# VHH binders against Dermatopontin (DPT), part 18

Target 1, 183 residues: Dermatopontin (DPT), of Sus scrofa (Pig) (p45846)
Amino acid sequence: QYGDYGYPYQQYHDYSDDGWVNLNRQGFSYQCPHGQVVVAVRSIFNKKEGSDRQWNYACMPTPQSLGEPSECWWEEINRAGMEWYQTCSNNGLVAGFQSRYFESVLDREWQFYCCRYSKRCPYSCWMTTEYPGHYGEEMDMISYNYDYYMRGATTTFSAVERDRQWKFIMCRMTDYDCEFANV
Short names: E, the ipSAE of ESMFold2; O, the ipSAE of OpenDDE; V2, 0.75 times the mean of E and O plus 0.25 times the DockQ between their complexes.

## First folded at step 11 (VHH; framework vhh_7qbe_3)

Design r6 (from p4 with T28P; at its last look DockQ between E and O 0.01; V2 from the best seeds 0.00; counts 0 for: loop humanness VH .143 < .165, pae O 13.0 > 2, placed apart)
Fold by OpenDDE, look of step 11:
Structure r6 (fold): chain B 183 residues (1-183), chain A 123 residues (1-123)
Amino acid sequence: as target 1 above (183 residues)
Amino acid sequence: QLQLVESGGGLVQAGGSLRLSCTASGRPWSMGWFRQGPGKEREFVASISWEGGSTDYADSVKGRFTISRDNAKNTLYLQMNSLKSEDTAVYYCAAKVGYTWELPDSESGYDYWGKGTRVTVSS
């Protein structure tokens, strides 16, 4: 007998015909299809609706050279109201997002869904520019180089604007197994 | 990979109580307890969702066992009350690291396993 988890995170299909995974002030859980990772993040800000954002994600299959994901997991939570830096542990790649909205701080907590591909290792990592460019603006981050994968992100939060800016951590992955731990 | 270490097993008289612990090296999305008695197949005992929001129990232990977790300590617990001789088994901790909407009650629903702790209930 299976019981309902009753998680605060839920998968939303498509709102407003733009593929948003959430309504303002609502939590969401988004996962890429199996064998895919996040390659694009889109978001719009709504000041009237709790200074919150709607989010949309795009996924792409990983190349055959990486093989199938060996395991996937939800990473530790990044708390609302705090600035944070996080990458997927065990050289994992970002394959989804969970988020919950908190009225008390007009902010969201965030959790990465990570997938590891055998013992492949990241290299040539870099951090993107800030998304959005300015608080309150729409953001549209697209990885144009398909050889780079999202490993994580760092965010800053403005208590004045009640918005977050994101920098995404992008890395290449080896096409062979290495012995390096979480890089 | 996730490491699970059970503890708290031992000898207890029928009608007694015992609390098992399982320490995890990380934060799995859901966790559960299984047990394998002498000459029996491993069977589901209880499961708990992320942050303990939902629980599920085998009919044989409902009302007697309580599963809980302390996320701060990355520890899973099984409080066993009113123990019976048929509760004698090796108890295994199990973890599911990926998101699932429903609590799994089968072995295939879990990704990682502990080595088990033995519980013996004497009459």
Scores: ipSAE 0.000, ipTM 0.239, lowest interface PAE 13.0, mean pLDDT 87
Fold by ESMFold2, look of step 11:
Structure r6 (fold): chain B 183 residues (1-183), chain A 123 residues (1-123)
Amino acid sequence: as target 1 above (183 residues)
Amino acid sequence: QLQLVESGGGLVQAGGSLRLSCTASGRPWSMGWFRQGPGKEREFVASISWEGGSTDYADSVKGRFTISRDNAKNTLYLQMNSLKSEDTAVYYCAAKVGYTWELPDSESGYDYWGKGTRVTVSS
């Protein structure tokens, strides 16, 4: 197995007003508080610190009409060094991220933390623009559409730039139980 | 659409105190207070994030005014102490419904506005 999670946090600890969930090349596991979903993703690329990114996330409670999540889980691993496309299984919404860095590939593997909201189903899905717009740039993705939820992402890897561009998959959720559609 | 209703304005003696309230019809990301004095532009007073309770204040009110909120009542407060004649203004409640990494301190950073409540500080 390539690499391991992170370096000792004090070796890479930077004091930042916004705080980052990881130091460069550090593995991390981020979960929104219970009943919340990811609404923003921020990242900065650091070429001098080994061509890796530090990440930050923001969460908000889902509307009361969506209720409490019925179950949450970590999705299948998306391997380092690969381009991939993944959504949460079982109509889940993204509520967190987990990642490890592999020095042998100079890239990260990824998992979504997903939560299912009972009987509601995604629809009217679309993909965001690329984040960042150019390799090496800061990423700042915010879900401005209150009616849309993150379902997953697709990402491309550049071995030359040692970086990734992301598109996030955003969907509405039904305001009715979709049992009528599940037969 | 989010609706904001201010209350608590009135006439108060210099050096006195007053507490403003603003009730919101929904859940914003952050809220703030602005004010407009006679013949002046509307200016930032204070802001607070609804989750976490982070605050920011204009320099002119630091140490005298305290912004707070009650999430259960969906209500924003502004406690104004040591009032001066220059604090005479119409005070507006404002809300930002979408997430931002930093609290807004300008009019353009807010989506919804109340009608205002008048505060008059007598000398």
Scores: ipSAE 0.044, ipTM 0.437, lowest interface PAE 7.2, mean pLDDT 84
ESMFold2 (binder alone), look of step 11: mean pLDDT 82; pTM 0.845

## First folded at step 12 (VHH; framework vhh_7qbe_3)

Design s1 (from r1 with W50Y K96R; at its last fold request DockQ between E and O 0.65; V2 from the best seeds 0.00; counts 0 for: pae E 5.0 > 2)
Fold by ESMFold2, look of step 12:
Structure s1 (fold): chain B 183 residues (1-183), chain A 123 residues (1-123)
Amino acid sequence: as target 1 above (183 residues)
Amino acid sequence: QLQLVESGGGLVQAGGSLRLSCTASGRTWSMGWFRQGPGKEREFVASISYEGGSTYYADSVKGRFTISRDNAKNTLYLQMNSLKSEDTAVYYCAARVGYTWELPDSESGYDYWGKGTRVTVSS
């Protein structure tokens, strides 16, 4: 892992021997190394220590057939306290996350770090089951197949549980250039 | 489907060294070496993560064998030093494409296998 010192959020720091990117209620900004995408998400919930989650992300390079990323950016913000659905614009793949905690709503806002791969387009998209399966549980999402890439997520917030369930949007990518600017 | 091709096996004198290679046809998360000696069951030898920072070795080879990988070439290596007659076996390359938080050390943790390369250690 590395930090991203070009952004206004607190830069990534390793605060645990298990690779957690944040302490409870701490903001963070995490980017995969260049040419890599997020392939796993782990999270633990701690109600006793402020009702928040610590996060851990794993990355792997895309196949050479997909080429190098042509552009990367932070996607538009998803505000705390809201249920939302977002995919990376411009046919981008998720290559990072940043988040800030707000005590006023006891929840986090979120952004994806997205990378475009030339003119390749997503297809055969599907949505995972809920992670975690029940509020407060450990979350351990690993990409099931070599050919699927994270495009985004949808998430619901429970004000009672002070937690979120996530579904990740997973797609294949074409091995040819397509005409669509965003699918 | 991922293809694995081992090379570098052969006849070597006890106390000698040998280097095995395994080329993969695509990206892998973890790779490992297993071996099957005469009249024995196949056993784990060593494994390595994609970044090369995490390695795991069977007790019988610790300190003598070194696993490494070159991701630019999709190639796995096993440097075998201080070889013993007990190291005589067919050595198999194994790979897992999917990410795991914990590095696998058993056959069930690997999805793809090479055909093996024979190593014979003579006294």
Scores: ipSAE 0.252, ipTM 0.613, lowest interface PAE 4.1, mean pLDDT 85
Fold by OpenDDE, look of step 14:
Structure s1 (fold): chain B 183 residues (1-183), chain A 123 residues (1-123)
Amino acid sequence: as target 1 above (183 residues)
Amino acid sequence: QLQLVESGGGLVQAGGSLRLSCTASGRTWSMGWFRQGPGKEREFVASISYEGGSTYYADSVKGRFTISRDNAKNTLYLQMNSLKSEDTAVYYCAARVGYTWELPDSESGYDYWGKGTRVTVSS
């Protein structure tokens, strides 16, 4: 697979803590069930616990018209301490997240799990507002329109606040196979 | 525009059982049942998530009613057992297309509604 780094961390579910997929300072790996993509992201910040965040995700199945995923893979890692912009390669959709925490920078690295659906192409893409609205705040992003799919994200990191803000990249997908392998 | 069509309503004796169905014209995240009895306000009955792994029931129907769904048929069900006269109502199917972290248990939590099917429980 593309970008296979072999994360040593397992996903944790703390249902007593609102179903977070990780503990602070711990890595995690989250994947949607087959044929599903990420539609919601929630997170809380803890300054005392290494200025880290706990994360939660939700998935929904893609429409039948989109068909079954043809392939899935892990993207390249986005390094901790760095700002980054990334979309799934090969017109893929975000279907999971991996992350591990780095004490040296009090930040996380990130990796997308992506799934491609035939030769469908993204179009009418837009970026969401910043999540969280302010550093240190809780974030809650939900895709309210299932005609749009998460293609990726861009993030900024504050060295002062030791926190990240996210903008998610949302796109429509063609209902036909297009000729562009990676838009 | 999502369409919801209820069926299965009818007359049943107290202590009896009835199974309601609701067919949706498209994909939904959560589905639920509401009911409105004579002279009463519409009230929540039960809700279910897409996968069916999460369900929520009104206290008045817990242990007697079971909500389920068949996504392959886009159909929602409500198995009603041990029916009481107080269960007499028009039962409405409701659907929400968009994801929610928690199952909605209020009318405002749903976007689409059926026309309802009447359930009458005789004493």
Scores: ipSAE 0.680, ipTM 0.823, lowest interface PAE 0.7, mean pLDDT 92
ESMFold2 (binder alone), look of step 12: mean pLDDT 86; pTM 0.883
OpenDDE, look of step 12: ipSAE 0.656; ipTM 0.809
ESMFold2, look of step 14: ipSAE 0.208; ipTM 0.580
ESMFold2 (binder alone), look of step 14: mean pLDDT 86; pTM 0.885
ESMFold2, look of step 15: ipSAE 0.013; ipTM 0.347
ESMFold2 (binder alone), look of step 15: mean pLDDT 86; pTM 0.886
OpenDDE, look of step 15: ipSAE 0.635; ipTM 0.796
ESMFold2, fold request of step 16: ipSAE 0.144, 0.127, 0.162; ipTM 0.542, 0.537, 0.548
ESMFold2 (binder alone), fold request of step 16: mean pLDDT 86, 86, 86; pTM 0.884, 0.884, 0.886
OpenDDE, fold request of step 16: ipSAE 0.569, 0.589, 0.606; ipTM 0.760, 0.781, 0.795

Design s2 (from s1 with S54Y; at its last look DockQ between E and O 0.31; V2 from the best seeds 0.00; counts 0 for: loop humanness VH .161 < .165, pae E 5.7 > 2)
Fold by ESMFold2, look of step 12:
Structure s2 (fold): chain B 183 residues (1-183), chain A 123 residues (1-123)
Amino acid sequence: as target 1 above (183 residues)
Amino acid sequence: QLQLVESGGGLVQAGGSLRLSCTASGRTWSMGWFRQGPGKEREFVASISYEGGYTYYADSVKGRFTISRDNAKNTLYLQMNSLKSEDTAVYYCAARVGYTWELPDSESGYDYWGKGTRVTVSS
């Protein structure tokens, strides 16, 4: 299988290097295509490049049963230097990430791009293990259970390592309208 | 359950061309073609990602076969040119719903299978 994975017919690339949405210290804004949600997150850490990370994301369309997104928005900022827990408001699913780097704290602020699906509600939620498993390591979170959707994340920050561990919040979505959904 | 239906098989002379289609009942991350010749194990032919930007081909078909997909129609295609008698096989459409960074090239990478369409290449 070595060398058989994932390269275009015409040209070999190192897809992890070519797929990064940002250079170290670079701000970025990433949105899934319309009707798609984030299903994988990959990141590498470089201490010598500002104790920062390059990020890569993958998206897939939601199932037909979930319908089309009714509204999408950027969630409130999670400030650099702080540990935080956030889910998309209004039962939204994560469909993107936006981030800016701050040299003064060697850390990033974060926003989720969130999309609401009619009056569908999350249920049967769980939290992933830490990504990365240890500060400074490469992380590679893939939603192996396709019937779960990313709702948000929580992070812990190490002032010594100048890095974050992430846990992603994953939920199923109802196939019926929720009685008290806002608009 | 995801359903896959192949079509386009038939009899063709060596050197000829044939186009296979596979319609899926839902959206998929990876789709691919496998084939099983007489007395042989099923083998990988080609695969393609949802975005269509990543493709992979078995060495035996590189330069002769082209895989493509139309996500609006949930349809996978295999354009087979310069056909040889060794291409005679039942061709199976395969699909994986879940994302992977590496495009699968083995049976274990795919969870859903069509019933197959027969291709016979006469000499």
Scores: ipSAE 0.102, ipTM 0.517, lowest interface PAE 5.7, mean pLDDT 84
Fold by OpenDDE, look of step 12:
Structure s2 (fold): chain B 183 residues (1-183), chain A 123 residues (1-123)
Amino acid sequence: as target 1 above (183 residues)
Amino acid sequence: QLQLVESGGGLVQAGGSLRLSCTASGRTWSMGWFRQGPGKEREFVASISYEGGYTYYADSVKGRFTISRDNAKNTLYLQMNSLKSEDTAVYYCAARVGYTWELPDSESGYDYWGKGTRVTVSS
């Protein structure tokens, strides 16, 4: 069983706070609406508030050719203080994020919410550049191409800066069901 | 390439109403309306997000115009009420494919444009 964050399933946007899904040092759980996947990630860093970040997400519906999501689930937790690489299992697409802040390491653990679309398979995958470009800077990643979907991410943690850089894994999806359950 | 086709333009009396439509050939994140009156520069009218949860209007049309969209039909609408002679213009549909945190209100914020539909308001 996956980690229990103790937060509601869906995060309600507070537009009065520029749409951030969390306050510094607080956990959050964000899920896209049904049939949508994450297409944009924004974040600001606050050194004074535990070297933590506020996060904002945007979702977009998948094309009709992919159909409805067949199943969705939370992936395994990526622990705070560690660098990690993770893609959605079962050829899933990233449709949400959960995160918990840990004072002991001044970092967050992370968990992907993934949705599978029939037996579609990813292909032509690539990793984005680092977000943010430098530790401590604002982060703004936007997918401008509907043909590519977020499959996961890899991240590095600086023990000095107490911040993370992200690379997002973007893939195309087949317009047919493939034989591979998890590519 | 995304195609935008406007319709619904015509002649209307001052104080009257008109509803414009714009059909897109594909998915778009944000859509908007611009207009160009005689001897004037093209100006922003209204914009709408994908789900329709966010709208933005030019001050000159606030309270009179309503922008909406039907994503199932890939269609954008502009309900124009209380029309004035100053509203006379060619109305252009515009679309942006890529996501933006904020709705664009400038021409550079949009990727595709329709050919326009003419609206004439007579006194």
Scores: ipSAE 0.571, ipTM 0.767, lowest interface PAE 0.8, mean pLDDT 91
ESMFold2 (binder alone), look of step 12: mean pLDDT 87; pTM 0.890

Design s3 (from s2 with V97I; at its last look DockQ between E and O 0.05; V2 from the best seeds 0.00; counts 0 for: loop humanness VH .161 < .165, pae E 9.1 > 2, grease 28.8 > 24.2, SAP .679 > .668, placed apart)
Fold by ESMFold2, look of step 12:
Structure s3 (fold): chain B 183 residues (1-183), chain A 123 residues (1-123)
Amino acid sequence: as target 1 above (183 residues)
Amino acid sequence: QLQLVESGGGLVQAGGSLRLSCTASGRTWSMGWFRQGPGKEREFVASISYEGGYTYYADSVKGRFTISRDNAKNTLYLQMNSLKSEDTAVYYCAARIGYTWELPDSESGYDYWGKGTRVTVSS
């Protein structure tokens, strides 16, 4: 059940290095291929290039037991300059990110791309440690996470550092139809 | 390619403790320890995720061994307490260099392996 449900291992590295989805201060929209979810988030901070980050994401197909996503959508926007907490509505899993930079606040606004998997519900949720561990550092959120899925994030903005730290919300998903949801 | 170098092996009396280290020459993701005793097949000991929040242990070592890592030093540790003669083995450091749904104890999911460090537990 938890074996290799993704593309061949060597292909995973093509997504994690030298594959930045944006230039500094550039807006971007990234979606995983259909039926895939985000499993890695990498980012570098460029103080000399305008105090912004370049982002790199990796995706992996969900296990067969989860099936195909029934619907996908862009979640409500999270405004630049604020700390926030958001999960995908409707028990969705994170399958992408969208962001726009605002020079007036030297920060970005954010949206998740979310996909729902039939009547599956999140449970046993927990929050990662901070990424990066200190402002300005490289972010490498990559782990062996069998049966855990990204549901969203919380993030704090430092006006002094002009950077953000992130904690990702990770949950299991039921293998049966359910009538409730966890956040 | 990525190099993994184990250290800290040696001779220890039963009931004693030993700490193994494994230094990687570059970035890794999930890492683990495997061991091979005399005349036995290699077996899983413990693994840890990149962020350190997911740890897994073989039943035979749970409660006695503690896996940890220091990503700033690219170093993996195994603290071995209450050692038994059956812990005698060559201990191998292993690393995954990407994400996977493979179980932590699956050897096929680990891309790079160290040459091993010997641990001998005497009575």
Scores: ipSAE 0.006, ipTM 0.260, lowest interface PAE 9.1, mean pLDDT 82
Fold by OpenDDE, look of step 12:
Structure s3 (fold): chain B 183 residues (1-183), chain A 123 residues (1-123)
Amino acid sequence: as target 1 above (183 residues)
Amino acid sequence: QLQLVESGGGLVQAGGSLRLSCTASGRTWSMGWFRQGPGKEREFVASISYEGGYTYYADSVKGRFTISRDNAKNTLYLQMNSLKSEDTAVYYCAARIGYTWELPDSESGYDYWGKGTRVTVSS
């Protein structure tokens, strides 16, 4: 019925806001457990609370074939009010998010937490559809294909709606080390 | 289709212990136990994450029940200690094979269900 995919159930934290990692207008830092990467992103929009969003995430352990993460780091900041396109450097996978809210622009800055797995390389990358489908809507992105990993995202900001739409960059990873340090 | 088969139910005296098992026909991820007592609605008992690192319990069973799993055997367990008459119910095994935003105690978050095993606690 559901097909073969390796999505494990994730831990639920006892949050007052149904698992949201942040309150509106507040910053947050979310990291997957060691050896896990982000596989789902959920968010709700609140116009009254500074046109801001609450976020929560789900992680999944990487397959044994990838081994343990060899290195993890925070990427460069993507500034509030700006549109941006970013993938993890060094062929890393997205393993967390950090964000800060700015009242001056009614938007958030963002950082990816990335983890590299040996010298594995991404391939067969694609971008998801827009999340949310429309500004102001709830977004719920779930990767149902365990062969694909989040490498990054691109996002657009509406100065009118004061909201962002996201496209996530999903890639396969080689089961061998490649010679390319950053594809 | 994933099949779940519960076992281990039976009659036990109050204060006694019982261990339930649930065997899955295939690979499972998150798993849980629910129960339905006489004249009551089905209620959440316990759940366990895919690697067994996280467990969740209903308040009514905390400190008395322990959920565990053996993934090599595709088997879920529920150790029930200090059993009470109010623990009398049909216990159902449930499994999640995909991710959901539903909380661990939500029935709608589970994809497959067993037929149940009856536990009767006598006074």
Scores: ipSAE 0.036, ipTM 0.320, lowest interface PAE 6.1, mean pLDDT 87
ESMFold2 (binder alone), look of step 12: mean pLDDT 86; pTM 0.888

Design s4 (from s2 with S30T; at its last look DockQ between E and O 0.07; V2 from the best seeds 0.00; counts 0 for: loop humanness VH .161 < .165, pae E 15.2 > 2, grease 25.9 > 24.2, placed apart)
Fold by OpenDDE, look of step 12:
Structure s4 (fold): chain B 183 residues (1-183), chain A 123 residues (1-123)
Amino acid sequence: as target 1 above (183 residues)
Amino acid sequence: QLQLVESGGGLVQAGGSLRLSCTASGRTWTMGWFRQGPGKEREFVASISYEGGYTYYADSVKGRFTISRDNAKNTLYLQMNSLKSEDTAVYYCAARVGYTWELPDSESGYDYWGKGTRVTVSS
């Protein structure tokens, strides 16, 4: 009775009624619309389908105080099977995700799509709690504070559970241009 | 704290139209309308996503009511056509300031509420 009701934006390719951007074992490339950044991440785990996850994302426009994005790019690949820590270079904000599944390790590689807003600088950064709380569980990370933006993430991989836990790096951004190109 | 202020309520004849407005003091995600008629519980009317690409309506108002928003003005609208006596109620504006996976017809899906504006439909 309840249809697919996405807030505020969904990728044009929905593979489920819940707006998943991928099927299990398949790669995907998700980008926010121009001038928007990722504000929510949802995922479900499927052990039978290669211990893989389906993902969906939500984006929201950045405030006018940040202006228009001056540059966007794909970051370096984070390899499957490895733990990693990465933030957008050049003080960028996360505006998308790209991922490919690897059967050999039952894991995914990842890339951030990042957008820089003039010469704004991050500050007052913090890491979220672990998502999911436990391996195999559904994860639902939502940014409720508009003053904070996703700058990156750190993740751990369990070779036993064949799943990942995530901590997202959230930062405030200056309302002025700073002299630091990459903090 | 986000503030929501409704306006546009009043007396209207059955079959008539009315347009409600709700102005928010800041940015919001999902916005919606609820109503509470005399002697009834508050019920869902309509909701709209941030970009306006997704809307949801109660069956009782589908085809008659249209929800829209102007994010530049932080304003929510409810165009009510073909009004019926059973539409008589206090209409409340509701907003979620953060993203949520909850169903749009649930009160728990909203963080802030207006004081309401009264709509009376006469026979």
Scores: ipSAE 0.018, ipTM 0.300, lowest interface PAE 8.1, mean pLDDT 87
Fold by ESMFold2, look of step 12:
Structure s4 (fold): chain B 183 residues (1-183), chain A 123 residues (1-123)
Amino acid sequence: as target 1 above (183 residues)
Amino acid sequence: QLQLVESGGGLVQAGGSLRLSCTASGRTWTMGWFRQGPGKEREFVASISYEGGYTYYADSVKGRFTISRDNAKNTLYLQMNSLKSEDTAVYYCAARVGYTWELPDSESGYDYWGKGTRVTVSS
């Protein structure tokens, strides 16, 4: 059954209403609906409008095997003007983002909204390529494998470009209860 | 450091068939075929995932081309049937080394590229 192993290609190319969660330099807070996790991240860079990005996110329900989230929280803040690496604590999955812009550093601080799924643990983790591939470009990252979930990200910050490149950390989740509180 | 080597290109009459191969020097994830016709930009043809289950085709080749792979041999294939003059191009093999959330038809998600094999379809 080949249709059980991937996301429909067409769901992630609909730009018909632009769907942006923020204006340039505007703070925002985005949460997936309860029981859903982020599966796509789209962004466009606006150099003329303050050298910042507008963001759009897509969410999908987790499979039945993961059950309902047992708790959700905003993770520790990642300060503007710094390169950083973060995953959701407590084996959480990324289910949202929030961000504020700081003109003093021409950059944003970031937090993940994280949801823990019972006693499931991440494993077989890997990191995506850079998004965007070049500073200032549009990014449009979507999940091709329904077995992988976003756990967090690492970023590089360029003061010259006034932009960030992201690599997202993607992991499988066990289909059995595991003893580890944070992997 | 991954190397991709295409083969199987050549001259064929319209309506004919060709089979392209691409051998990778190591393990790959998603692999794909792209092509660049005379005076055109390079365009996506087809891709196939490593873990099975998913093939993607450009609309211009659906029903005529079949992508497949042999993971034991690290080899990608493109069976091209019912060839048209519009299919004349240099065909490039491309590979992703890890999973990416980029769409399969996006060049920026492919880390390694072959040198290409030429396909010429004559009338």
Scores: ipSAE 0.000, ipTM 0.117, lowest interface PAE 15.2, mean pLDDT 81
ESMFold2 (binder alone), look of step 12: mean pLDDT 87; pTM 0.892

